# VHH binders against Protein Ta0236: the designs that were tried, part 23

Target 1, 206 residues: Protein Ta0236, of Thermoplasma acidophilum (q9hlj2)
Amino acid sequence: MHDLIMSMAEVDISLDIGTKAVRLARAAASSYLRNEKLPDPPADPIFQEKHGVFTTINTYPGNTLRGCIGFPEPYYPLGEGIIRSSIYAATEDPRFEPMKIDEISHVTFEVSILTQPVEITVNPEDRPKAVHIGRDGLIAVYNGASGLLLPQVATEYRMNPEEFLEALCEKAGLWEGCWKYKKVKISKFQATVFGEKDPEGVVEKR
Key: E = the ipSAE of ESMFold2; O = the ipSAE of OpenDDE; V2 = 0.75 times the mean of E and O plus 0.25 times the DockQ between their complexes.

## First folded at step 20 (VHH; framework vhh_etentamig_d1)

Design v4 (at its last look DockQ between E and O 0.80; V2 from the best seeds 0.00; counts 0 for: unsure alone 62.0 < 65)
Fold by ESMFold2, look of step 20:
Structure v4 (fold): chain B 206 residues (1-206), chain A 127 residues (1-127)
Amino acid sequence: as target 1 above (206 residues)
Amino acid sequence: EVQLLESGGGLVQPGGSLRLSCAASGFTFSSYAMSWVRQAPGKGPEWVSGISYSGGYTYYADSVKGRFTISRDNSKNTLYLQMNSLRAEDTAVYYCARTEYRYTDWGTVHKHEFDSRGQGTLVTVSS
């Protein structure tokens, strides 16, 4: 009998693994911009396991968003997902110009490794009770519109669960109060986040 | 070689229903998100609907929301489109395509369609 009770957010992602993940993200974007062979993922078994993943690139020292692309479902093995998300965040985020190689030394990389999103299936009026601030990230999907918020957004902006759900509606390009409508699909996930303190510098767990 | 074969098109009256199928081979179907794309006579292609690799997320163009339902059966390598409340403007050749849905952090999903499409299946809604 294998009755293992584990928190999806509390499972084994060490700083050593997180450092390798962030280094892989930077190497993938850099190699792509140089038209060089893409890096192989680290050999550690976790990089062959399927995980949802986002790569975020911020300016340095300004710490302003430069690109952020990811896959919330655990579709790719983690290593492949990091490589793809990093290249897309650097070059295929439609909000920003494709990155030039000389920019690489002026940005920081961050990798968010996600648990599988789980739909919140309670009645809409009870959705706030299913959201744990500081732990949960959220995804909203409605008829061709979608968006997500990472867990730290709620704590950085000091939101309660209702405010977090409302911010999610805004981010998804939906209407005020969309989360109260049963047909808006809302899912939650957890993220383990690692990022560079400065370009190519020490990686921290966030 | 990637192959996609659409079927289930035909002639239907306004307000009627059809169910389209897309049989997939030559790739690992369960590893790809999928889309339906249509092309009306004299028009360019129009994305209609999409579905994630697991079926957990579905996406619809505004013109078909509430009328069409996309689904998939990964055990049969088959994609489906249930079309209800059909209108004359739904008349088109319908194609399925492999797709990648990418999320940004600012409320949007962006689709990327791979180059491959099937032969298409004609849907005609009479007026």
Scores: ipSAE 0.418, ipTM 0.730, lowest interface PAE 1.5, mean pLDDT 87
Fold by OpenDDE, look of step 20:
Structure v4 (fold): chain B 206 residues (1-206), chain A 127 residues (1-127)
Amino acid sequence: as target 1 above (206 residues)
Amino acid sequence: EVQLLESGGGLVQPGGSLRLSCAASGFTFSSYAMSWVRQAPGKGPEWVSGISYSGGYTYYADSVKGRFTISRDNSKNTLYLQMNSLRAEDTAVYYCARTEYRYTDWGTVHKHEFDSRGQGTLVTVSS
């Protein structure tokens, strides 16, 4: 019985769309910091579709995190989600002070467009087998506690599936091995990531 | 016009249960995260619980974790709060509100309430 691995259709997002997304993020944050009118989303239909999204801001050339905010569920149309997440990443990430306008030229923007999270419903002991490193991001929810790890976290730290799940437990403020507990809800999602090489520079698919 | 109508409040003994409802209209209910907030006499508003637009994620204040359950029926434009094991300190007017939930890359949830609340429903927990 071939388990129909429902190939979650990787949202094949073109580099053109990705570039527009990143530019929108930068423009939105910039306009907000300047107290100017916010930009309109591009006219491309995808920007009117609801997608989960994260905006990440990194320092340049230091490449250190300056802010990251997102919506893992398709909460807003993509365009609106990008505008909101970018502004929030710049001004309302609790880990950082609000950005100043002078910083805009010394940061790079990255936009992650997400698939809808899907709950991993296998036996808890089999959850590692359901996780694909480099592809899947994870979300854990239990009794009001929540944690999220983007797919690139696993690759950056060279984690196996079990290590990734443990990291998820930690980030959610849950106990070690929480992913073995049935009542802990674990979901997975995929992300297409686009980012600037340098401030206002070429956008690459990552 | 955005309208939120809370109901289900009443007098209950400690340890009792209540189910609150919030009927929403004037906006696309299924597009918004929702929250319950409460205000006790002489105290400021307290966030109680939240739920994502699809219902896929739920959030709770530490004070109500394990006792309260938030849910929604998007087909009915209705938000619910099941309250079990009620305590005297749960006495308050309960409001539903449109809410935005945000995440960091590390999963920390932040909430921002929109300026849309109903008239509230009174919950009194007393022996």
Scores: ipSAE 0.214, ipTM 0.575, lowest interface PAE 1.0, mean pLDDT 88
ESMFold2 (binder alone), look of step 20: mean pLDDT 80; pTM 0.823

Design v5 (at its last look DockQ between E and O 0.06; V2 from the best seeds 0.00; counts 0 for: pae O 6.4 > 2, placed apart)
Fold by OpenDDE, look of step 20:
Structure v5 (fold): chain B 206 residues (1-206), chain A 125 residues (1-125)
Amino acid sequence: as target 1 above (206 residues)
Amino acid sequence: EVQLLESGGGLVQPGGSLRLSCAASGFTFSSYAMSWVRQAPGKGPEWVSGISYSGGYTYYADSVKGRFTISRDNSKNTLYLQMNSLRAEDTAVYYCARTEYRYTSGTVYKHFDYRGQGTLVTVSS
């Protein structure tokens, strides 16, 4: 089910590219809701490279989750991934009713561009030492169950590595301390995150 | 603590109807999508039906489409499954499951982080 590609790669993305990514996400969702032609990705080469990606939509000014869809594996070229994830976040997230066009002006878009996941292969008890809060996102896979937490989850909730791993277990629907179990596969990744401060506003690197 | 308690199962003849209920507690029911899953003897779990958090959208497996209806009452923290035109192959333990939808490598899959103890539905003449 989950054959993650393991590679050590860092994502160094400029604010310019990040801004284009977020604008693409907004444009894609907006055009879809309006039943208009979807936008083309920017011409920058990175948008043709395969990257894992998440699009997060939050209400404004409430700052509550309105939709989130992602492809943690580099399945699509980045541009296509952003277009798909943004549309899906807006309309195909089963947790939420599909967005209406009048909501577009009351939400903010955030795009996370991911590195390749790398399995943490240390002794399970030492896994917390391999986790860097504020940098690493985590993936847990076990017996068909999986969970993923983006790096900012740990910072937002002020988690230490162990707490972050526990949260991962919970997210995956696994037992407390599941990260101590050898057969539970834990991987880490990094994300570069860009998001609007306000609807259609300035994009910042987060 | 998250709790899901299924009820309404029993013995029914082919072509009959049953209505299952699931009482939820320990979490904000109205914030989560819910599903019914079933497991027949000797078979693996099978997703049956899903409903969005508000109840505005419903989903069904092809095997039950047109026969089953999922619904929810968020004011009562209760999930329902109306089963009509029951068949022998519908015999299974039916579970209520809190549902998350996840996406990886372009594939959408369902994750059930909590489920009840189940209620047995037996369809037999």
Scores: ipSAE 0.022, ipTM 0.264, lowest interface PAE 6.4, mean pLDDT 89
Fold by ESMFold2, look of step 20:
Structure v5 (fold): chain B 206 residues (1-206), chain A 125 residues (1-125)
Amino acid sequence: as target 1 above (206 residues)
Amino acid sequence: EVQLLESGGGLVQPGGSLRLSCAASGFTFSSYAMSWVRQAPGKGPEWVSGISYSGGYTYYADSVKGRFTISRDNSKNTLYLQMNSLRAEDTAVYYCARTEYRYTSGTVYKHFDYRGQGTLVTVSS
C-alpha cells in the first residue's frame, strides 16, 4: 500500500516541491563548503517520506557534468537524502575534484526524485515491452551481482528497450542477454527531475 | 551513540566453518545497509560482503562467492556472516560496517560511516 501510494504521488510532484528540493540541494552544498550549519529540510510532508534521490551539479555556462551522487533505494527521508546527495555530489564524487566555495556560483543544481523500484514480472521474452524509454530506470540483480541505469542513459544514447536491457547486463557485470534468463531480477523505477536554468535562477521541471 | 560489536571469531581448520555475528545499537538498524570488511595482517582492508537494509539484496567479493553467506535479522538488530570452506587466506580481523551505497551515473561505490572493533578469524592447521 505505501509503495503504491508513493508511486502514484511521485508521478505528479509539483513545481513548488521541486523548487524547494533544488533550493535545499544548493543550500546544503553551499553551507557545507562554508563550514556553516546545514539547512533544515522544508516542512512539506514529502521531505519526511523515504524516496530515492540524485543530486546532479553541472557547470555553467558550459553545462557539463561536475558531480552526480544519489541513492536509488528509498533509504533516507527525501530531505535528508537531498542534503547528503548534494554534499557528496559537490565534494565526494570520485570522478571530480572536490568543489571549492568560489565554484558554487558557476554551477547549476538538479534534483531527481525517484519512485520505489518495481519488479518486472512478465516472461523474460516480454521484458522489453515493459520498459518505457525516457521514463524508466532499470536495476538488475543476479547472484549478488547488480547494476543500475538511470532513465536518461537510454535517451542520451538513443537506445531502444532491448539495447537498454543489454546495457544493463553489461553494467551489472553479467553476460550478454542476461535479461532473457528468468532468475535475473529486473526492476524499474521513474524519476521526476527539477533543475536550475542558471545558477540560483528559475527552477524548471525536466 | 552508534555501536557495532562483532563476535564469533576463533581458530578453525582449513575447510571448516564459522559464523560471525554483529550486534548493532544506537541507531535504527533496519534503515541501514551493512557490510563485512576484513583486514589480514600487514594488508589493507578488503570489503567481503554487503546486504541491503531489508535484506533483499546481497553482495559478495569474488574471493568469497559461493563460500560465504551474509544475512540479517532486523528484529534482533544483528548482522551475520556464515563462512564455509575456510582457507588460510581468510585469516583476518573481520569488521562489521554500516554502509552507504552511493551511485553515480553508471557506477556504485561503498562508503562505511561506522565500523566495529572486529573479531579475529584464524584459519590454520
Scores: ipSAE 0.282, ipTM 0.641, lowest interface PAE 2.5, mean pLDDT 87
ESMFold2 (binder alone), look of step 20: mean pLDDT 82; pTM 0.812

Design v6 (at its last read DockQ between E and O 0.68; V2 from the best seeds 0.00; counts 0 for: grease 24.9 > 24.2)
Fold by OpenDDE, last read:
Structure v6 (fold): chain B 206 residues (1-206), chain A 126 residues (1-126)
Amino acid sequence: as target 1 above (206 residues)
Amino acid sequence: EVQLLESGGGLVQPGGSLRLSCAASGFTFSSYAMSWVRQAPGKGPEWVSGISYDSGYTYYADSVKGRFTISRDNSKNTLYLQMNSLRAEDTAVYYCARTEYRYTDWGTVYKHFDSRGQGTLVTVSS
């Protein structure tokens, strides 16, 4: 396992970059639905960097989930990841039927840019203390099993850190209390989230 | 053109071992997750194992967990599958597949295979 010694460098993503990311997501989904040429990523260097990313599409004004696809592993440049995730969120989220072009004006786009996962290296018993609810997403890896939970999962279900870790064990198909075992690799990541207030409207950092 | 060339298959006895290789070309190998998929005669394809672009993550089907090990050498554009403790039920054509792992907001993972090789036959028989 590649020691993801990724420095916890909080990727300070500016609102400008976030806005560009969301616009790219919308443009990509729109172009795809119209069978048009896909947009090019912005020229900003960050879009050439490999970052995990999620695109979330919500109905407007109902604010219900319409699709969400992401790549938590940073194997795509951010720009490409946004293009792909947005298209997939719109057309290939298995929970939903593909969007129609007429829906594009009645949805809002949200882009979550993920930090590199960092292994929690504290004593296993202290792992809950290293988890910040509402901020940290978690990844568990053990003997070929893996699971991932986004930060919002903990918030939505009102989990404490221990409960979140238990949920992670379950998600990974591991045993209860798996997070107490040193051989189980637990990593955390954060997401910077940008979203439209309304369709094609102002983008906010969330 | 994306090319994936599997090798290393053959006839082995139960309990034996094989190491499969997949030579990749025509794309930036180090930028893609990879998987092994197998198909037994008369059965549908079965995902066997996956590995992230940087080997940071490895995944295994329950049927092969503890017996198979996936690895890669990005400097050689090669994917590997070490198969130990082989069983008759492991008999299949094994394919190397370029893989995209898609996640939902709930952490559900979907594997998309956009390319695969010709496969290599593994036969486990006494």
Scores: ipSAE 0.540, ipTM 0.773, lowest interface PAE 0.5, mean pLDDT 91
Fold by ESMFold2, look of step 20:
Order: sequence, then C-alpha cells, then structure tokens
Structure v6 (fold): chain B 206 residues (1-206), chain A 126 residues (1-126)
Amino acid sequence: as target 1 above (206 residues)
Amino acid sequence: EVQLLESGGGLVQPGGSLRLSCAASGFTFSSYAMSWVRQAPGKGPEWVSGISYDSGYTYYADSVKGRFTISRDNSKNTLYLQMNSLRAEDTAVYYCARTEYRYTDWGTVYKHFDSRGQGTLVTVSS
C-alpha cells in the first residue's frame, strides 16, 4: 500500500541527504575553479543511484539567476550528476560568463533531484488533468524538438496546467496547442529541491 | 581510452541508401548518449542525430528528419545510422560522437561532444 502511494508521488529525500547534495555541489564548483581534485560523492546509497539533477546558482543577496544546468534523464549516478551539473552551471551556462573563484562566496547553490520522467499516456485532451502544478516538471519531445520546464516554473509564473503545457510547447519550439496532438510525447517528473539560505549557510528544503 | 570507429561510408548515387556503424570501446557504452555529426567539405560540424543511452529518445536535425534513422545495440557496443533518400547535400564525413545533452532551466538543450571518431566519408554523387 505504502509503496503504491510512493510510486504515484515524488520520492521523499531527507534534509540530511539534501544538505550533503548541496555541499557537494558547492565543493565541486569551488574545487574546479581552484584546479583542485574534485570531491568524492557522499557514501549514502542515493548518490550511487541514477537520478536526473539540476544545479542552480543564484547571486547573493540579489537572488538572481547566475547559472542553471542539469540532466533530466538519469544518465549519471546522483553524485556524479551533481558534480557535473554544478561545474556546468558555474562555468558553461551559455547565458553567463564563466564564474571566477572570487564570486563563489557571493552565490548560493541549489540542487534539484529529479525522478525518472514517466510518459503521460492519457488521451491528449486529458493531459491537463494529469499535471500537478508545483509537483510536476514536464518534458515534450516531437520530431527531434524538445523542451523542458522545471516544476517551479509553473508556480513562479502562476500557471494552471493548460498554461504550463502551452509554455512547454513554446519552449520546445513547437506550435500552440502541441500537447493536444498524441504524437507529441509528454513526460512528467518530480523534483525535490534543497538550497543554501546564505552562501555556505544552512541548507533548507524548498 | 575512448575509441569510436565509424564504418559503412562510401560512394552512393542520389536516392540511394547507406547504413553507418560505429564500434565503441574503452567506456561503458550503455551509460552514454550518442550522436552522429557530419562535416561537409569546407564547412563546420553539423549535428545530425542523437539517441539516449537506452534508445528511449531519438533526435534529428530538420535536414534529415524522415530520411535518417538512428539506433543502437548496447549488447554490441554499436551505434547505427540508416540513411535513406540520400542527396548531394548529405555528402560529408560522418562522425560518431559521445554526447552529453545538457538542459537549462528554461528548456534549451545543448549538445556537448566529449569524444568523436575519425569519421567515415559519405559521397552522394553520380
């Protein structure tokens, strides 16, 4: 019973694990910028399990986006994914100049741990009913075009499910209403998000 | 070390077909996304097609959609590209590339190629 409920909802990740994830992200970016050996992931089993992951870096105290790169598909064990996504968010996000080491103390790190995407298989007209705002992120794929929206995008922009699906179509470079076409593959995933309150400070679940 | 060995190129007439293969070694093939990238004479590299580690997702450039099919056999560590309805514009050296698909928060997908083979030449001409 309890397993069935967990399979239909997001995986619960402890604050202890989340804190280790965020500390790993900061350590990875810092070590990379210092040309030092990258940190080893924590020993906890979850860091050896394949999960999608995003690292987000925000300015502090301004709290504006400084970089955000991730892997929604579980290509890597979580620990490796955090290390890679952190380094890329800091140095290889095309929207920003590569971070310099003197900036590291003026940013906060946030890690989003994703479940494996699951295709929404209901009839297209029912897809909005299968989307839970605030919980679900979405991926659309059609004819080589793809788009992704993290769960918080819908909440941040105050979207309902239909608006979220429309925004997804736009991000994928598809047409208005693409989600109504059954050949557009739409998948959902969940994210558990942990972030620093202040640079190197207390980590909280978001 | 990562090794990628492309094969199956050659001379083919317009409208013809070729199947390219890429033998992979020196890494866990089934853990990586893969792509085909081509470079026509005097031009820069052009991404052609990609495939996720488990074949769950395939990706195609608009220029090849409907004509090319990417596939992989993880038990043989081999990547394939079936090319049909070939045109002169498809003439290029084709490279197999180990690929990392990176996403931004707003949904842009960037393709990063951390390794590629030496390529196999495809010439479409009469």
Scores: ipSAE 0.513, ipTM 0.774, lowest interface PAE 1.1, mean pLDDT 88
ESMFold2 (binder alone), look of step 20: mean pLDDT 80; pTM 0.803
OpenDDE, look of step 20: ipSAE 0.524; ipTM 0.767
ESMFold2, fold request of step 25: ipSAE 0.372, 0.411, 0.349; ipTM 0.707, 0.744, 0.698
ESMFold2 (binder alone), fold request of step 25: mean pLDDT 81, 81, 81; pTM 0.803, 0.807, 0.805
OpenDDE, fold request of step 25: ipSAE 0.506, 0.513, 0.487; ipTM 0.760, 0.765, 0.750
ESMFold2, last read: ipSAE 0.377, 0.347, 0.391; ipTM 0.726, 0.705, 0.732
ESMFold2 (binder alone), last read: mean pLDDT 81, 81, 81; pTM 0.806, 0.804, 0.806
OpenDDE, last read: ipSAE 0.519, 0.498; ipTM 0.773, 0.762

## First folded at step 21 (VHH; framework vhh_etentamig_d1)

Design ba1 (from v6 with Y110H; at its last fold request DockQ between E and O 0.78; V2 from the best seeds 0.00; counts 0 for: pae E 2.1 > 2)
Fold by OpenDDE, fold request of step 25:
Structure ba1 (fold): chain B 206 residues (1-206), chain A 126 residues (1-126)
Amino acid sequence: as target 1 above (206 residues)
Amino acid sequence: EVQLLESGGGLVQPGGSLRLSCAASGFTFSSYAMSWVRQAPGKGPEWVSGISYDSGYTYYADSVKGRFTISRDNSKNTLYLQMNSLRAEDTAVYYCARTEYRYTDWGTVHKHFDSRGQGTLVTVSS
C-alpha cells in the first residue's frame, strides 16, 4: 500500500484573518512600548486555536530585520502567541536592543502562522521527496529525543531535502541517517505569512 | 500562586541513577512547557532539559544527552527527570522551572523561566 503522500491541506488562512493577526501584532507591541493595556485577540475562533506563530519586525523603508521571535510549537492560542511573539520581537530579541516607541512608525510587522505538524508517513527512503525546501519545516521525534528546524534553515544553508533531514537528525541529537528509520517520526509544517507593505499599511499575504 | 516542588535528589555513586520529580500547582500544568535547570556549587545555572506541554517535544543539553530523560504526567501535574549514568559533574541543585521556549527566525531557542522551585540536591560522589 503506497502510503499516499497526503498533501498537507494548506490551512487556507484568509487575508482577513491575516490582516487581523498583523494588526494584533502591531497593536500589542505598540501598547507594550507605551505601557498601555495590551489588546485583546480578535473574536475569530482561529485566534483561540493553538498554532505556531512568528512575528517579524522589519525597518521601513530599509527592510532590514529589527526583530523576530516565534513559537513554532503550538504553545499558545494564536492570539496569545501573536501578542507575545510581537512584544518579544520588539523588546526581547537578543540580536537587537529593545525598540523605542518612536520606532513603531518606521517598522513593518509580519506574522507567520504555522500549520499543525503532519507526519510524513511515506516509506523512509521516500521522505526526501516529501520535503519541500523553502516551504517545509521539519520535526523529528524518536525515543524521547526531538528536534525542529524551521523552513528558513534549509534555504539559508542551501540544503537539499536529504541534507535538511540530516540536519534535522543532528538537531534532534539522533544518528546520521535517522530519517531512514521508520520508527523515527518525521513531521513537516508550513507557514502562512502576512505582512504590512508599509507601516500600518495594507497587509499582504506573502 | 505558581508552586513547584522538586524531590528525588540524594547521594548517588558515579554510574548510578536517580529519578527526580516536580509537583506543580497553582497553574494549568498541561498548558506549559517545563524544564529542569541545575546549579552546581560555584557555577551559574545550567539548563538541563525541557519538555513541551504535551510531551510532543523534548530537549536536552549536550552534557546530558543519552543519559537523562525528561517526562511528564499532566494528569498528576508532575514533571520527571530520569538521570542515568550519573557523573560527578552532574552534582548540583536541580530545579524545576516553568518555561517558555522562544525561537528566532534562525531557529535559535531562548528559554525563559518565569518560575522555579526550591530545588533538590543531587550529589554524585564515590
Scores: ipSAE 0.565, ipTM 0.777, lowest interface PAE 0.5, mean pLDDT 91
Fold by ESMFold2, fold request of step 25:
Structure ba1 (fold): chain B 206 residues (1-206), chain A 126 residues (1-126)
Amino acid sequence: as target 1 above (206 residues)
Amino acid sequence: EVQLLESGGGLVQPGGSLRLSCAASGFTFSSYAMSWVRQAPGKGPEWVSGISYDSGYTYYADSVKGRFTISRDNSKNTLYLQMNSLRAEDTAVYYCARTEYRYTDWGTVHKHFDSRGQGTLVTVSS
């Protein structure tokens, strides 16, 4: 019998919650750059739940990447993860100089909240068919080794599903073709993304 | 006050085994990723292995894969490193460290260590 692929709907996050998340990200970066007390997370229960999270900062109106740091594993409560990822995206992304306070009004903030990973439980030869390029991020675990790739990696580098799985093996420090071995656990996840349309402006779901 | 105390080091012959422990106090151990970092005499620090807060993910440097196993017991606030098939090149002071794994949008990982212990010496010698 052919095993059904088990997938999960993305976490059900309202626009109201997403708006609070993005506002928190901006407030955290702003407060940090001003050497002020960091904001408290919103009271809503989801901000105390552990989620993987990324904060992305883009220039405005140019809309080019200015910083993007995150924690793909659900290591922190969401509120703490947003605060940390925002500050790091603004000041500790090694690709960019630390942001100055004068810059804050010329950028937009975006928060990506990650779903809980779900194992791909098909025969290994069918794993590429279970991967949706552009939607799915991937995790591989085998014998103490682990690797993770975000959904956009495959589209940015024009990978098909098999190439994406190979890149995952490399990131996990495993061998070429590791995804063909049933004892290598492969899981997928998605992101729910909210971002400012313009600096401090309306937050929209992406 | 964060405190990390490594133990279990000593003299072993090549091919031998040791198990290192790190007792943690002064913080919520179960909320932090942890790593082992080693430093050979006259050399800079080398990351060896890491583990997520819930043991869901483990990581190893290429030089130790297949020989070392990291683990933790959150009920005992203790981090472990099982070292098998030891080689002379493994001789170093071993530190446990609180760790934050940060990713960029491309998935590149950066390891950040905000605290470490005093270390425990491992000497691999005939």
Scores: ipSAE 0.333, ipTM 0.692, lowest interface PAE 2.1, mean pLDDT 86
ESMFold2, look of step 21: ipSAE 0.289; ipTM 0.688
ESMFold2 (binder alone), look of step 21: mean pLDDT 79; pTM 0.795
OpenDDE, look of step 21: ipSAE 0.524; ipTM 0.758
ESMFold2, fold request of step 25: ipSAE 0.301, 0.277; ipTM 0.697, 0.682
ESMFold2 (binder alone), fold request of step 25: mean pLDDT 79, 80, 80; pTM 0.797, 0.798, 0.799
OpenDDE, fold request of step 25: ipSAE 0.527, 0.487; ipTM 0.769, 0.746

Design ba2 (from v6 with A33H V109T; at its last look DockQ between E and O 0.56; V2 from the best seeds 0.00; counts 0 for: pae E 2.3 > 2)
Fold by ESMFold2, look of step 21:
Structure ba2 (fold): chain B 206 residues (1-206), chain A 126 residues (1-126)
Amino acid sequence: as target 1 above (206 residues)
Amino acid sequence: EVQLLESGGGLVQPGGSLRLSCAASGFTFSSYHMSWVRQAPGKGPEWVSGISYDSGYTYYADSVKGRFTISRDNSKNTLYLQMNSLRAEDTAVYYCARTEYRYTDWGTTYKHFDSRGQGTLVTVSS
């Protein structure tokens, strides 16, 4: 079916591309903090295509969240999205103080490349069956309200599909059970995640 | 270079309606998300509503949900805010603003405004 075909094709991003994405994220944050010219994106065609993207920065070795900012809709070419999200995750995440250059060697970078969101078109009672925990992120839109949850949220908080949909309603500022109403539009997307094992180290697909 | 010109403000009674407009020039309007932000006397700025570049997503502050409707016409480079069921607490100068929506890993949305106009005054009073 159309949803399955789209998901499978878009999740299969190579480690070579992922490595370039993560290197770009680190270079962007580092150059910004040094007040140097920002890096150019890699020439590979995917970096010129519009994709949703998140950059996550974690402390090392502590492995605690240091910043995570992104753009779930494909408004920017992937290269530009990585550069922007990396700089924002490092310096403009309101949960944290702006990063200083001396921190850069004590963090790891992770880039999540998102597929185009696809509407879940089944009847509302079947929506939980269309949600694959650990694979799917979700977006809800209704009457001007919107919310989003990344795929790892459901896994991190050990949610089943119904709980994940309820959490989505809360994030959208909607009512309990909003996903049971067919006029609430729910879309799903996937993320392919690449991250450094150690600061500036080997990049792995997650 | 970037220019945003708000209009449509005025004096209205509680329960009344107004329609604000924002004429944009000096940039490719259809490539930018837009918001309405208001500032009441003696208070800081308050985000009111936002709309994606293609109108695919709209967002509202809790204080205006169900009463205000944001829209845009990209062919006319114009942003709109339909305000219904107005209350005294809606009294403010209303600004339109170019907006970037940023998300955290937990889905929280943050708004950044890189430009705004001079504003249009809305006064809701008996």
Scores: ipSAE 0.314, ipTM 0.694, lowest interface PAE 2.3, mean pLDDT 87
Fold by OpenDDE, look of step 21:
Structure ba2 (fold): chain B 206 residues (1-206), chain A 126 residues (1-126)
Amino acid sequence: as target 1 above (206 residues)
Amino acid sequence: EVQLLESGGGLVQPGGSLRLSCAASGFTFSSYHMSWVRQAPGKGPEWVSGISYDSGYTYYADSVKGRFTISRDNSKNTLYLQMNSLRAEDTAVYYCARTEYRYTDWGTTYKHFDSRGQGTLVTVSS
């Protein structure tokens, strides 16, 4: 049975939507920590669409990571994904102890909304030209095997597009140079990031 | 009530093949990621393979990459594991598990299993 990755059109994420997303993240984490009813997602249709998502929590004003959990695959409706990822970032990030309620006013929330994966349909040899380092995440699918690399992997390891594609092949458990084969499906996605400047403050697109 | 029922286990020779099935009920199967996990005698549980809710993504432990293939039929509420080139070290009880994949900002994946079946025994022996 073949893996099926459906390519969908990119969604333009407005600052308004981003702001609502970040507010939802904060509200969800806060409510959970207070053992209160979780918030409902905004009524905007995009929150009902399935999108990959990450919630990042940073200390303020130190701006150090306090928690980050996400779902890079478009598994949950965006609203649900934000609620889950924010709660998990706050309480179930294995790198950190669960947040206490008194910390909520000393952190900032950031939400990364991922685009739907889009297949790179150029000739295999031209695939590197279609990859933008620092912007594009990649997905490879072939014969029941798959792999995913987030955009920051390329940046962190200072990869060029070809190296990034090679790393993708490795991640997928495929052979070296697998990205040169037409039957290997390569898709790309992007992340739109919104974050608070300060706790409960203005949200910016980053 | 969530129910998972594994089947297809048995005795097989090294190099042989086996196909496991998992029948799911009590929840919307098509809305959940699924995994196979195994536990060998005297060892802890080991994650083997995972598949996304829509089969768009598949994952494999390094120990089984290239040999095992996970798949699902959402119309039948069934999860499958095709096991080829079986080895003695593959001997274990195999469980299907409802799964949530959680990622960190560094791409580290954490799997959360909220339910599993009773398992099916796979024995690879000459």
Scores: ipSAE 0.441, ipTM 0.698, lowest interface PAE 0.6, mean pLDDT 91
ESMFold2 (binder alone), look of step 21: mean pLDDT 79; pTM 0.797

